# Ledger of designs, part 4: VHH binders against p19838r805to892

Target 1, 88 residues: p19838r805to892
Amino acid sequence: QGDMKQLAEDVKLQLYKLLEIPDPDKNWATLAQKLGLGILNNAFRLSPAPSKTLMDNYEVSGGTVRELVEALRQMGYTEAIEVIQAAS

## First folded at step 22 (VHH)

Design l5
Fold by ESMFold2, fold request of step 23:
Structure l5 (fold): chain B 88 residues (1-88), chain A 121 residues (1-121)
Amino acid sequence: as target 1 above (88 residues)
Amino acid sequence: AVQLQASGGGFVQPGGSLRLSCAASGFTFSSYIMAWFRQAPGKEREFVSSISGSGDYTYYADSVKGRFTISRDNSKNTVYLQMNSLRAEDTATYYCAAKPDNTYQSAYDYWGQGTQVTVSS
């Protein structure tokens, strides 16, 4: 059912940057674990764009914006949530 | 200082093979993801392949899957690219690059000067 196409490309680009900072909690690998995609983290890590690769996999798996926001909330990633919510 | 020295390029006919090497120094080689990128004149640099610090995991651009094989020898601080079934579109300068295998960044920190591969009859 997924609804990730509702996020504008510019919002997604902002999220990719936020997930690639040197933070032990606020990164794409932690997000992948929260979204149930942690088993793919070696592929994400080796891809040329880890955050985009994660988010593309999440979208094609039927992921929703609501589940994404909840995962970010569990990570304590308020800035990332605000980027999504400001676009709504 | 960090150095990445790519070699093994040359002229080859379509369907031929080449093996590129990239010798690394100045960092703990086994702790870095190594990658190959390429750039043809007038085009943007594009990702070709990468390999984890341990060598256990690899990744390939779709355009080279099944034709190119990345490998590394951590005892020699060297990464390789075996290129088979070469096509004219593979003509480019090939660059090796390195980033730490314990970060979340997309960008590569270190880049070699490149080696030229030309596929032509």
Scores: ipSAE 0.793, ipTM 0.908, lowest interface PAE 0.5, mean pLDDT 94
Fold by OpenDDE, last read:
Structure l5 (fold): chain B 88 residues (1-88), chain A 121 residues (1-121)
Amino acid sequence: as target 1 above (88 residues)
Amino acid sequence: AVQLQASGGGFVQPGGSLRLSCAASGFTFSSYIMAWFRQAPGKEREFVSSISGSGDYTYYADSVKGRFTISRDNSKNTVYLQMNSLRAEDTATYYCAAKPDNTYQSAYDYWGQGTQVTVSS
């Protein structure tokens, strides 16, 4: 529900892996669009770690864990949500 | 067979310049993101720069911003890394890598042989 900084690094690492799979619906680019950061997808794609770059930018922009979970829910990415909720 | 052949490495003094080239073959070059990585002695391989298939977008590690420029010539299937204002900390083996422009993965599919860059007074 709170600040992205509250997520442990190991949780973030798990999320990164889940978001970099060859699934057209369950990926960092789709998540970026849901979070209103889709205009940066070219930059994310070229970065060494797209999911991490996305989440770092999301955090800097003031994004919350609650909104992240909601975006993932809209994507139907239950496994990613469970990773976050298991850590809370 | 996929080939990535890097060249242009060498010895330079601090403040000097080098231009690396990586010639690609065996895949549709313009459909791939090209990137440069480097590995310094005793350190892990690190990302340096990348460029989109069309060449319209580039990305740089903070450590090389303002000093390095990545570019590509799709008619020659070649990606370049212009390195200016070189520092001792830029000493490393530099690697060219490629991954599809439409991938969601961070990993690169193809890697070339390294070219050594040594910056020393």
Scores: ipSAE 0.861, ipTM 0.944, lowest interface PAE 0.5, mean pLDDT 96
Fold by ESMFold2, last read:
Structure l5 (fold): chain B 88 residues (1-88), chain A 121 residues (1-121)
Amino acid sequence: as target 1 above (88 residues)
Amino acid sequence: AVQLQASGGGFVQPGGSLRLSCAASGFTFSSYIMAWFRQAPGKEREFVSSISGSGDYTYYADSVKGRFTISRDNSKNTVYLQMNSLRAEDTATYYCAAKPDNTYQSAYDYWGQGTQVTVSS
């Protein structure tokens, strides 16, 4: 059901950097809330790679690229959406 | 100036225990995530454990879960690593590190000098 494996590793690495900037809205914690994983945010922030830990949990839970793009759109994160769409 | 001073390393037999300490100064200690990393000769540095600024939340690498316990005492500006059931693969230089608990970054801003842990029969 999930299709996150379609994202190349290079795309994922770009996304991790974009989600770890000092922005109150455009960050992995906000994305986690949008994806229904906000209850895990304390674990994500304490992990050695918060964005990767979030994205791995999302992928294992059957998450889709479509839902990821929609969450990013709701955050207004156009640059992150462009990274995903340029790989298609 | 920020300082992180790790201590408490030594030689232990397999199955033994050690407690590491890291004394911090130069920043608001309770506002920082504290972590332990380790590096064995010829290997990349790896994450061991972290603890939130308040001390309420912890995280452990799979290789140490159930054997190591991170803790902190904010009144003493000190973070600890209790290491039990030590194995040869735990032999490494152990480093403490700090990053703000109010950012989204993965990188740690401050790093201490290491303390050597050697597990050998």
Scores: ipSAE 0.801, ipTM 0.910, lowest interface PAE 0.6, mean pLDDT 93
Fold by OpenDDE, fold request of step 23:
Structure l5 (fold): chain B 88 residues (1-88), chain A 121 residues (1-121)
Amino acid sequence: as target 1 above (88 residues)
Amino acid sequence: AVQLQASGGGFVQPGGSLRLSCAASGFTFSSYIMAWFRQAPGKEREFVSSISGSGDYTYYADSVKGRFTISRDNSKNTVYLQMNSLRAEDTATYYCAAKPDNTYQSAYDYWGQGTQVTVSS
């Protein structure tokens, strides 16, 4: 429900770190696919900060915190969800 | 052993052009994203441009879009940076870097020695 702009910067930074790990199921590229932005993965990958670039694009496209959490749930990324929920 | 050897730096006037090259060895070149970074004295290292292993995709920092072009020749294990319309603020030591195409991490595995670019009247 919430606007991505409502997420504090420190929360976003924590999410960036959690999404740039060598886990085939828990990473920014998988998240991008869940959010319908997978077609941009090549661009994200080439950017200096893939997870940040993904989340910036998601925000610009009107994505919500609720949808983000749902995508993370589909990924089974409980730790990332907890980071968001702890800040709300 | 992995090696990245950059060349092509020098002194140019504003509006001038330079072409940097980075020759790679010791790893499967076509399976790596190649990138250019730069660092000016007293400033943090900043991203300039990157190119996918196949060369089909490129990415540029906003500050260099329309002026710089990254390319690669996988038969020569070399990545290039064509720098046009150079500005004083482009003055920096330029570094070549590499990371695997299939990694999710932002950090680069390999770094070369820097080549100095100085833009001054």
Scores: ipSAE 0.855, ipTM 0.943, lowest interface PAE 0.5, mean pLDDT 96
Fold by ESMFold2, last read:
Structure l5 (fold): chain B 88 residues (1-88), chain A 121 residues (1-121)
Amino acid sequence: as target 1 above (88 residues)
Amino acid sequence: AVQLQASGGGFVQPGGSLRLSCAASGFTFSSYIMAWFRQAPGKEREFVSSISGSGDYTYYADSVKGRFTISRDNSKNTVYLQMNSLRAEDTATYYCAAKPDNTYQSAYDYWGQGTQVTVSS
C-alpha cells in the first residue's frame, strides 16, 4: 500500500529540482529505472514536468516513501534523502 | 542566433481545422525536443504537445488528445501542429519552444513569438 501523500508539497517541489539537474546519475531517468518505471521514461521526458510526472505515476501505482528513499540511496543521492528526512 | 518563427494561426469556426508551423534556426534541430504551448487572455500558459528530436515519440495534454497531432520534418527544421475539431476553448496564442533532448530539465531554452488562433462562431 502507498504512502506518498505523506510527503509535503514543498518536499516534492525540492525533489523535482534535484532530479532535473545535468547529472548522469542523479536524475529522474535513473530514479525511474530504480523504481521500476523505466519503461515510461520517454513519456516522462516529453511531459512538461518530467520529475512530477514520474512522481505522480509512482504515487498512483502505490509507491512508498521507504522504497523512494532506498532508490535514492542506491543512486548515492544523499542530498535528496536529506530533503525527505529534514521535512519529517 | 536562435530563432523560432510560428505561423499558421487565424480565425476559424468551431469544428474547423488549422495547421501551425514553427520554423527553427540556430541550433541542431534534430537534437531538440519541440513543443507547443498556448496562453489565453487571463490564463496561465499551458502545455499542448511535444515531440522527441527523432520524431519517434509524442506527448499530448489531455485536453487536446485525439484532436491535435504534432509532427516534425527534420529536413526542413520545422515542427507542426495539426489542430482538428477546434473548440472555442482552444482560442489562444500558440508558442513553439525547444529544449535539448539529452537533458533532464523541465524548462524550455528557446521560445517563438507565437501565432494567434481564434475559434469563434
Scores: ipSAE 0.789, ipTM 0.906, lowest interface PAE 0.6, mean pLDDT 93
Fold by ESMFold2, fold request of step 23:
Structure l5 (fold): chain B 88 residues (1-88), chain A 121 residues (1-121)
Amino acid sequence: as target 1 above (88 residues)
Amino acid sequence: AVQLQASGGGFVQPGGSLRLSCAASGFTFSSYIMAWFRQAPGKEREFVSSISGSGDYTYYADSVKGRFTISRDNSKNTVYLQMNSLRAEDTATYYCAAKPDNTYQSAYDYWGQGTQVTVSS
């Protein structure tokens, strides 16, 4: 899968919502750890839009959709994967 | 009942300073992220700054970095915003808000009534 820029904005918005639920495993903080961005979690937490801040950092760091899907798979987050793959 | 009471607003010339306070009651203050937002008439509310429940971490919108400082005193259940080098574009109603520091949500649960800051030439 390719560049994060290829994800439609509505797909990204759905993903942000899915990562902001009260779930100990299926959340943006866990995803940040899987993507190697866990050191920034205090900044994400305090930003006005934690999931978006995480995703923007991931994108500017050269992250790929393939690696994002794999991280979500490691989290067992099937619904999030389906949102991404249904748009491809 | 939860209450957030913002105060300290007023009229100030460009380049001046103000310190806002927000007194909180009805929840465990040290377990909540506190934030300041602002809204000018006819414009969308915008994030200004936030501070972790412990006070150890802060975050600022780009437009206020280096000029504004957020702080909290957990013994007084109060969050502050020190605003220095004020500009006309800082004119707005400033609102304090609170959300739990142990959730993943973006939305803030509690909001104050706001305090008016007017920076006039």
Scores: ipSAE 0.789, ipTM 0.907, lowest interface PAE 0.6, mean pLDDT 93
Fold by OpenDDE, look of step 22:
Structure l5 (fold): chain B 88 residues (1-88), chain A 121 residues (1-121)
Amino acid sequence: as target 1 above (88 residues)
Amino acid sequence: AVQLQASGGGFVQPGGSLRLSCAASGFTFSSYIMAWFRQAPGKEREFVSSISGSGDYTYYADSVKGRFTISRDNSKNTVYLQMNSLRAEDTATYYCAAKPDNTYQSAYDYWGQGTQVTVSS
């Protein structure tokens, strides 16, 4: 449920920032694994904005906001979830 | 001290080729992602290409895919950018940059001086 296209750009920007922190449990690489895109982590890392590249690929693959939130929940990343929910 | 020294810039005509080099020192070269950025006057610096520490993985901006090739020689602590089929819009100051291969950050820790590339008829 929820098209990733429906997330406002400012919400995405906030998520990018939250996912590019030096927390081993709360980062884009962990999120990528939760979303089944971990095999692309080397590519993401090499991109100019790993979190953005991840999110873009997730969107293109048909990922949903619901699944994103669930992945973030599994990570215990409450702040990231709140960013998404505040915009909904 | 960390140093990144880029070279190879110059003047070329559209359709021409140029090869940039960036010699690194002061850090464990093979443990770092090396990247090229470029900045044209009045424009923001943009990502061009990057290569993993081992050299096994590369990434390219869409604007240079199929035309540019990034490579590295870890025995020489050097990263290269082969630029083919150059266009006027490739004109910019090109910068070499480095960041650890085991981090999640988008920002690069080290930057070299720029080398000018001018593509013009």
Scores: ipSAE 0.827, ipTM 0.930, lowest interface PAE 0.5, mean pLDDT 95
Fold by OpenDDE, fold request of step 23:
Structure l5 (fold): chain B 88 residues (1-88), chain A 121 residues (1-121)
Amino acid sequence: as target 1 above (88 residues)
Amino acid sequence: AVQLQASGGGFVQPGGSLRLSCAASGFTFSSYIMAWFRQAPGKEREFVSSISGSGDYTYYADSVKGRFTISRDNSKNTVYLQMNSLRAEDTATYYCAAKPDNTYQSAYDYWGQGTQVTVSS
Protein backbone atom coordinates (compact mmCIF):
# COMPACT_ATOMS: atom_id res chain seq x y z
CA GLN B 1 0.00 0.00 0.00
CA GLY B 2 0.97 3.58 -0.54
CA ASP B 3 1.23 6.96 1.08
CA MET B 4 0.28 7.46 4.70
CA LYS B 5 -1.81 10.42 3.65
CA GLN B 6 -4.20 7.92 2.10
CA LEU B 7 -5.23 6.69 5.53
CA ALA B 8 -8.41 8.32 6.70
CA GLU B 9 -8.29 10.33 9.90
CA ASP B 10 -10.64 7.95 11.69
CA VAL B 11 -8.30 5.07 10.87
CA LYS B 12 -5.38 7.01 12.27
CA LEU B 13 -7.33 7.78 15.41
CA GLN B 14 -8.06 4.10 15.88
CA LEU B 15 -4.38 3.32 15.46
CA TYR B 16 -3.41 5.98 17.97
CA LYS B 17 -5.66 4.34 20.53
CA LEU B 18 -4.27 0.90 19.84
CA LEU B 19 -0.70 2.12 20.22
CA GLU B 20 -1.11 3.92 23.52
CA ILE B 21 -2.09 0.98 25.68
CA PRO B 22 -0.11 -0.50 28.57
CA ASP B 23 1.23 -3.39 26.51
CA PRO B 24 5.01 -3.82 26.48
CA ASP B 25 4.97 -5.31 22.98
CA LYS B 26 2.09 -3.51 21.31
CA ASN B 27 2.80 0.19 21.69
CA TRP B 28 4.05 3.22 19.81
CA ALA B 29 7.56 2.93 21.20
CA THR B 30 7.95 -0.60 19.88
CA LEU B 31 6.47 0.48 16.57
CA ALA B 32 8.92 3.38 16.40
CA GLN B 33 11.78 0.92 16.83
CA LYS B 34 10.45 -1.27 14.03
CA LEU B 35 10.15 1.76 11.78
CA GLY B 36 13.68 2.97 12.52
CA LEU B 37 12.50 5.99 14.49
CA GLY B 38 13.28 4.68 17.95
CA ILE B 39 15.95 7.32 18.52
CA LEU B 40 13.10 9.81 18.73
CA ASN B 41 11.18 7.93 21.39
CA ASN B 42 12.10 10.39 24.12
CA ALA B 43 10.65 13.18 22.04
CA PHE B 44 7.57 11.15 21.19
CA ARG B 45 7.02 10.27 24.84
CA LEU B 46 7.08 13.91 25.84
CA SER B 47 4.74 14.99 23.08
CA PRO B 48 1.04 15.38 23.87
CA ALA B 49 0.19 12.42 21.64
CA PRO B 50 3.08 9.99 21.19
CA SER B 51 1.40 7.76 18.61
CA LYS B 52 0.30 10.71 16.53
CA THR B 53 3.71 12.33 16.76
CA LEU B 54 5.32 9.08 15.67
CA MET B 55 2.99 8.59 12.75
CA ASP B 56 3.28 12.22 11.67
CA ASN B 57 7.06 11.92 11.63
CA TYR B 58 6.82 8.62 9.82
CA GLU B 59 4.62 10.19 7.17
CA VAL B 60 6.88 13.21 6.74
CA SER B 61 9.86 10.90 6.33
CA GLY B 62 8.12 9.21 3.41
CA GLY B 63 6.98 6.11 5.20
CA THR B 64 4.44 3.89 3.50
CA VAL B 65 1.36 2.07 4.70
CA ARG B 66 2.93 -1.17 3.52
CA GLU B 67 5.94 -0.64 5.72
CA LEU B 68 3.69 0.31 8.61
CA VAL B 69 1.71 -2.89 8.23
CA GLU B 70 4.90 -4.90 8.06
CA ALA B 71 6.17 -3.32 11.25
CA LEU B 72 2.88 -4.06 12.97
CA ARG B 73 3.08 -7.62 11.71
CA GLN B 74 6.51 -8.00 13.25
CA MET B 75 4.95 -6.81 16.48
CA GLY B 76 2.20 -9.37 16.14
CA TYR B 77 -0.36 -6.59 16.38
CA THR B 78 -3.08 -8.20 14.31
CA GLU B 79 -5.80 -5.86 15.52
CA ALA B 80 -3.91 -2.81 14.29
CA ILE B 81 -3.33 -4.43 10.93
CA GLU B 82 -7.01 -5.24 10.63
CA VAL B 83 -7.90 -1.61 11.25
CA ILE B 84 -5.75 -0.59 8.31
CA GLN B 85 -6.93 -3.39 6.06
CA ALA B 86 -10.58 -2.74 6.77
CA ALA B 87 -10.12 0.77 5.42
CA SER B 88 -8.65 -0.46 2.13
CA ALA A 1 -2.32 11.96 48.67
CA VAL A 2 -1.01 13.36 45.42
CA GLN A 3 -0.84 17.13 45.18
CA LEU A 4 0.23 19.53 42.47
CA GLN A 5 0.28 23.14 43.55
CA ALA A 6 0.86 25.71 40.83
CA SER A 7 1.79 29.34 41.43
CA GLY A 8 3.31 32.36 39.72
CA GLY A 9 0.44 33.49 37.55
CA GLY A 10 -0.62 37.09 37.26
CA PHE A 11 -1.08 40.11 35.04
CA VAL A 12 1.63 41.19 32.66
CA GLN A 13 1.96 43.41 29.61
CA PRO A 14 2.83 42.03 26.22
CA GLY A 15 6.54 41.34 26.00
CA GLY A 16 6.70 40.72 29.72
CA SER A 17 7.78 37.64 31.60
CA LEU A 18 6.38 35.31 34.24
CA ARG A 19 7.69 32.22 35.92
CA LEU A 20 5.28 29.52 36.98
CA SER A 21 6.07 26.92 39.59
CA CYS A 22 4.40 23.66 40.43
CA ALA A 23 5.20 21.92 43.67
CA ALA A 24 4.49 18.21 43.74
CA SER A 25 3.97 15.72 46.53
CA GLY A 26 2.61 12.25 47.08
CA PHE A 27 4.53 10.47 44.33
CA THR A 28 8.10 9.76 43.23
CA PHE A 29 8.67 13.03 41.43
CA SER A 30 11.75 12.05 39.46
CA SER A 31 9.93 9.07 37.95
CA TYR A 32 7.29 11.27 36.36
CA ILE A 33 7.07 13.40 33.29
CA MET A 34 5.88 16.85 34.28
CA ALA A 35 3.93 19.01 31.90
CA TRP A 36 2.20 22.32 31.58
CA PHE A 37 -1.12 22.78 29.86
CA ARG A 38 -3.25 25.86 29.40
CA GLN A 39 -6.85 26.67 28.69
CA ALA A 40 -8.12 29.98 27.42
CA PRO A 41 -11.75 31.02 27.75
CA GLY A 42 -13.92 29.26 25.23
CA LYS A 43 -11.04 27.13 23.97
CA GLU A 44 -9.92 23.59 24.54
CA ARG A 45 -7.11 22.78 26.89
CA GLU A 46 -3.84 22.65 25.01
CA PHE A 47 -0.43 21.22 25.68
CA VAL A 48 2.32 23.74 26.39
CA SER A 49 5.45 21.88 27.45
CA SER A 50 6.77 18.76 29.13
CA ILE A 51 9.97 17.55 30.71
CA SER A 52 11.29 14.06 31.40
CA GLY A 53 11.81 12.72 34.89
CA SER A 54 15.54 13.36 34.81
CA GLY A 55 15.10 16.72 33.15
CA ASP A 56 17.30 15.70 30.22
CA TYR A 57 14.57 16.01 27.63
CA THR A 58 12.02 18.72 26.99
CA TYR A 59 9.19 19.23 24.55
CA TYR A 60 7.38 22.39 23.53
CA ALA A 61 4.31 23.30 21.59
CA ASP A 62 5.18 25.23 18.46
CA SER A 63 3.33 28.25 19.77
CA VAL A 64 5.72 28.68 22.69
CA LYS A 65 9.04 27.51 21.26
CA GLY A 66 11.81 30.02 21.80
CA ARG A 67 9.78 31.90 24.39
CA PHE A 68 9.01 29.38 27.13
CA THR A 69 11.43 27.19 29.02
CA ILE A 70 10.44 24.25 31.16
CA SER A 71 12.74 23.02 33.90
CA ARG A 72 12.62 21.03 37.08
CA ASP A 73 14.37 20.67 40.39
CA ASN A 74 13.94 17.15 41.62
CA SER A 75 15.45 18.01 44.97
CA LYS A 76 12.54 20.37 45.49
CA ASN A 77 9.89 18.31 43.71
CA THR A 78 9.14 21.35 41.58
CA VAL A 79 8.65 21.99 37.88
CA TYR A 80 8.93 25.47 36.41
CA LEU A 81 7.77 27.30 33.33
CA GLN A 82 9.70 30.42 32.43
CA MET A 83 7.54 32.44 30.09
CA ASN A 84 9.24 35.24 28.17
CA SER A 85 8.04 37.52 25.42
CA LEU A 86 4.49 36.95 26.50
CA ARG A 87 1.67 37.63 24.07
CA ALA A 88 -2.01 38.30 24.46
CA GLU A 89 -2.74 34.84 23.10
CA ASP A 90 -0.81 33.33 26.01
CA THR A 91 -3.63 34.44 28.29
CA ALA A 92 -5.03 31.32 29.88
CA THR A 93 -5.32 29.26 33.00
CA TYR A 94 -2.18 27.17 33.26
CA TYR A 95 -2.22 23.68 34.71
CA CYS A 96 0.54 21.42 35.93
CA ALA A 97 0.23 17.71 35.23
CA ALA A 98 2.16 14.51 35.84
CA LYS A 99 2.37 11.05 34.33
CA PRO A 100 4.82 8.19 34.82
CA ASP A 101 7.92 8.32 32.67
CA ASN A 102 7.49 4.65 31.80
CA THR A 103 3.98 4.81 30.37
CA TYR A 104 2.91 4.65 26.76
CA GLN A 105 -0.31 6.51 27.39
CA SER A 106 -0.80 10.14 26.48
CA ALA A 107 -3.11 10.92 29.37
CA TYR A 108 -1.76 12.45 32.54
CA ASP A 109 -2.56 10.84 35.85
CA TYR A 110 -2.39 13.89 38.07
CA TRP A 111 -3.53 17.44 37.61
CA GLY A 112 -3.12 20.52 39.72
CA GLN A 113 -5.32 23.50 40.16
CA GLY A 114 -4.91 26.19 37.56
CA THR A 115 -3.04 29.45 37.87
CA GLN A 116 -4.27 32.38 35.80
CA VAL A 117 -1.98 34.18 33.39
CA THR A 118 -3.30 37.35 31.80
CA VAL A 119 -1.32 39.19 29.16
CA SER A 120 -2.85 42.54 28.36
CA SER A 121 -1.75 46.06 27.54
Scores: ipSAE 0.847, ipTM 0.940, lowest interface PAE 0.4, mean pLDDT 95
Fold by ESMFold2, fold request of step 23:
Structure l5 (fold): chain B 88 residues (1-88), chain A 121 residues (1-121)
Amino acid sequence: as target 1 above (88 residues)
Amino acid sequence: AVQLQASGGGFVQPGGSLRLSCAASGFTFSSYIMAWFRQAPGKEREFVSSISGSGDYTYYADSVKGRFTISRDNSKNTVYLQMNSLRAEDTATYYCAAKPDNTYQSAYDYWGQGTQVTVSS
């Protein structure tokens, strides 16, 4: 019952870049842990696009935009939340 | 200076095998993810496979799973790609690449000049 397809592709591309910066807290590995996908972090790390691989797995698992925003809020990642909110 | 030197390409019949090597220097090899990419004429470069710095974890593009095997020998600073059951669509220039195994980046920092693989009857 996920709704991740509601995010425009340009928004997703912006999120991928924000999650691949050299920051110990604001990164795809931390997001994966918050979304319950941390067990897959070695696969994400080795994939050609770690953030995209994470987000594709989250979408296939029925993930929602609401839960994504909440995970980003728990990380303190206001820039990423703003990218999602500005899409509307 | 960082160098990645790929070798082992050639002409091969469909169904055949080749083993590519990539010798690395100028960085701490065991601290880097190593990967193979390929590019056919008129197509975009695509990911083939990657291996963690320790060698314990690997990843493969769907198009090569079960046919290609990536490996590394950290004592020789070399990464390998064993290519079996080769098909015409595997024809490409194959590039090795390296990025640190302690970052969150998608991009690879270092690239070899590539080796040509041609699969033709």
Scores: ipSAE 0.787, ipTM 0.908, lowest interface PAE 0.6, mean pLDDT 94

Design l5
Fold by ESMFold2, look of step 22:
Structure l5 (fold): chain B 88 residues (1-88), chain A 121 residues (1-121)
Amino acid sequence: as target 1 above (88 residues)
Amino acid sequence: AVQLQASGGGFVQPGGSLRLSCAASGFTFSSYIMAWFRQAPGKEREFVSSISGSGDYTYYADSVKGRFTISRDNSKNTVYLQMNSLRAEDTATYYCAAKPDNTYQSAYDYWGQGTQVTVSS
């Protein structure tokens, strides 16, 4: 609910794993589109850590935890929301 | 069976160039992201560069950007790494790796045995 920098590293690591599954709706590419970063998806997919690269880009762009949770809600990704909210 | 065979390593002076090749077999080459990683003695393996299945998109680690160029020839099932302006810190075993270009995973499924690059002391 605060600044992305305030999420614990282990919460971020859990989130990365949840975003790298073979689900057509619950993945980092869909999240990138919801966060307005979809134009960078070719770079994310080619990076060594797609979901981390997405999240780092979102953080340096001034993204908030609140906006992240809203994007995950629009994706129907309840498990990812619970990981974030259990740590806040 | 999948095989990735890297070659083209050797000894070179600082400022010199080398071109690495990685020949692939056992999968549909054009459907895979190809990448180069490297590992120096006493260090963790690190990402160097990657290229999309089509060859249209590339990605580089900051440490090699502007000096290294990844390319592929899908008619020869081969990915290349052109390494210019080599430095002592580029000394490592270089590995090629492959993962499907239609998944969301970070992990690479297939790995070559590597080729040694030594930038002269």
Scores: ipSAE 0.781, ipTM 0.905, lowest interface PAE 0.6, mean pLDDT 93
Fold by OpenDDE, last read:
Structure l5 (fold): chain B 88 residues (1-88), chain A 121 residues (1-121)
Amino acid sequence: as target 1 above (88 residues)
Amino acid sequence: AVQLQASGGGFVQPGGSLRLSCAASGFTFSSYIMAWFRQAPGKEREFVSSISGSGDYTYYADSVKGRFTISRDNSKNTVYLQMNSLRAEDTATYYCAAKPDNTYQSAYDYWGQGTQVTVSS
């Protein structure tokens, strides 16, 4: 059972913004691959908010904040990790 | 110059059908995601549907799933929205939009003028 619902909405909004930037290493598509959801990237891209759609699917699949942070760490996305940790 | 020319709007009764078209020019059509949005009076603009550059993938808002179908003809630089089983709440101005298929952003680069769809008894 995941715990993504424990993240505050303002934290999620900050993460959405950080993941929708033109950086080949720090984006929602790369995060999706790290989380094992890369096969859905075409669907995410077509959605009105790719990063939100990714995180919603991650939550429904039982994802955890710990695994999210680990994925972001593998991406070297320190700023995104700090957003999550500052709220904890 | 980039142009998105939408057509096909009109008046229909509930349960009726309409087919919208959007003709594009001024950019490499097959390299862009095409989408439809709509805005009703007093409401915010909302996403309706989108289709990948190749046409292999589509996405729909929950409110239109099973009733609307998006498609495209890259040889004609045109995207379509087949709207069946129309409801009063589908009444809105419909807009065609485009963004590159290789971008991570949610915002669309190009927007066309709206075409009015009115569903009423």
Scores: ipSAE 0.841, ipTM 0.938, lowest interface PAE 0.5, mean pLDDT 95
Fold by OpenDDE, fold request of step 23:
Structure l5 (fold): chain B 88 residues (1-88), chain A 121 residues (1-121)
Amino acid sequence: as target 1 above (88 residues)
Amino acid sequence: AVQLQASGGGFVQPGGSLRLSCAASGFTFSSYIMAWFRQAPGKEREFVSSISGSGDYTYYADSVKGRFTISRDNSKNTVYLQMNSLRAEDTATYYCAAKPDNTYQSAYDYWGQGTQVTVSS
């Protein structure tokens, strides 16, 4: 199983905010694709909180913090990585 | 000017049905996600349902799944919410909202006035 539950709620909230920006490379939809969940992007988009819905699905699917950080690294999203690392 | 005008609210008994409508103008309707929200007195506004610009995709809050159906008619610039098997806890002011299909943001750009739905015996 994944270890996403180890991320504190305040860390997740910060990530949600960072992922709901108009940057074409640094957003929840791009992250979803990197994590192999891009096929759900229509559902995420229609949800009340796309980034949260993505993270919830990622957690349920057994995702890991390591893989999340790697995906964010591929996106060049250093600020998001720092949020995760600062809390560890 | 953008306008969202909701209608169809009313007073019904538990188990009853209502159909809400929201007529939109002032923007390219088919390029926007349309959504319904609701707010009961003393409670926070909560998401109810949304539908993509084309109408091909829908999303529902868990509390209304299987009971509510969102649909749209782009030729009429109108979004609908069919509410069946209504419960007392569905009592609220219902709001129509819109945001572009291509946005990454969760916030909605446009909001209409509320229509009251009261479910009581």
Scores: ipSAE 0.860, ipTM 0.944, lowest interface PAE 0.4, mean pLDDT 96

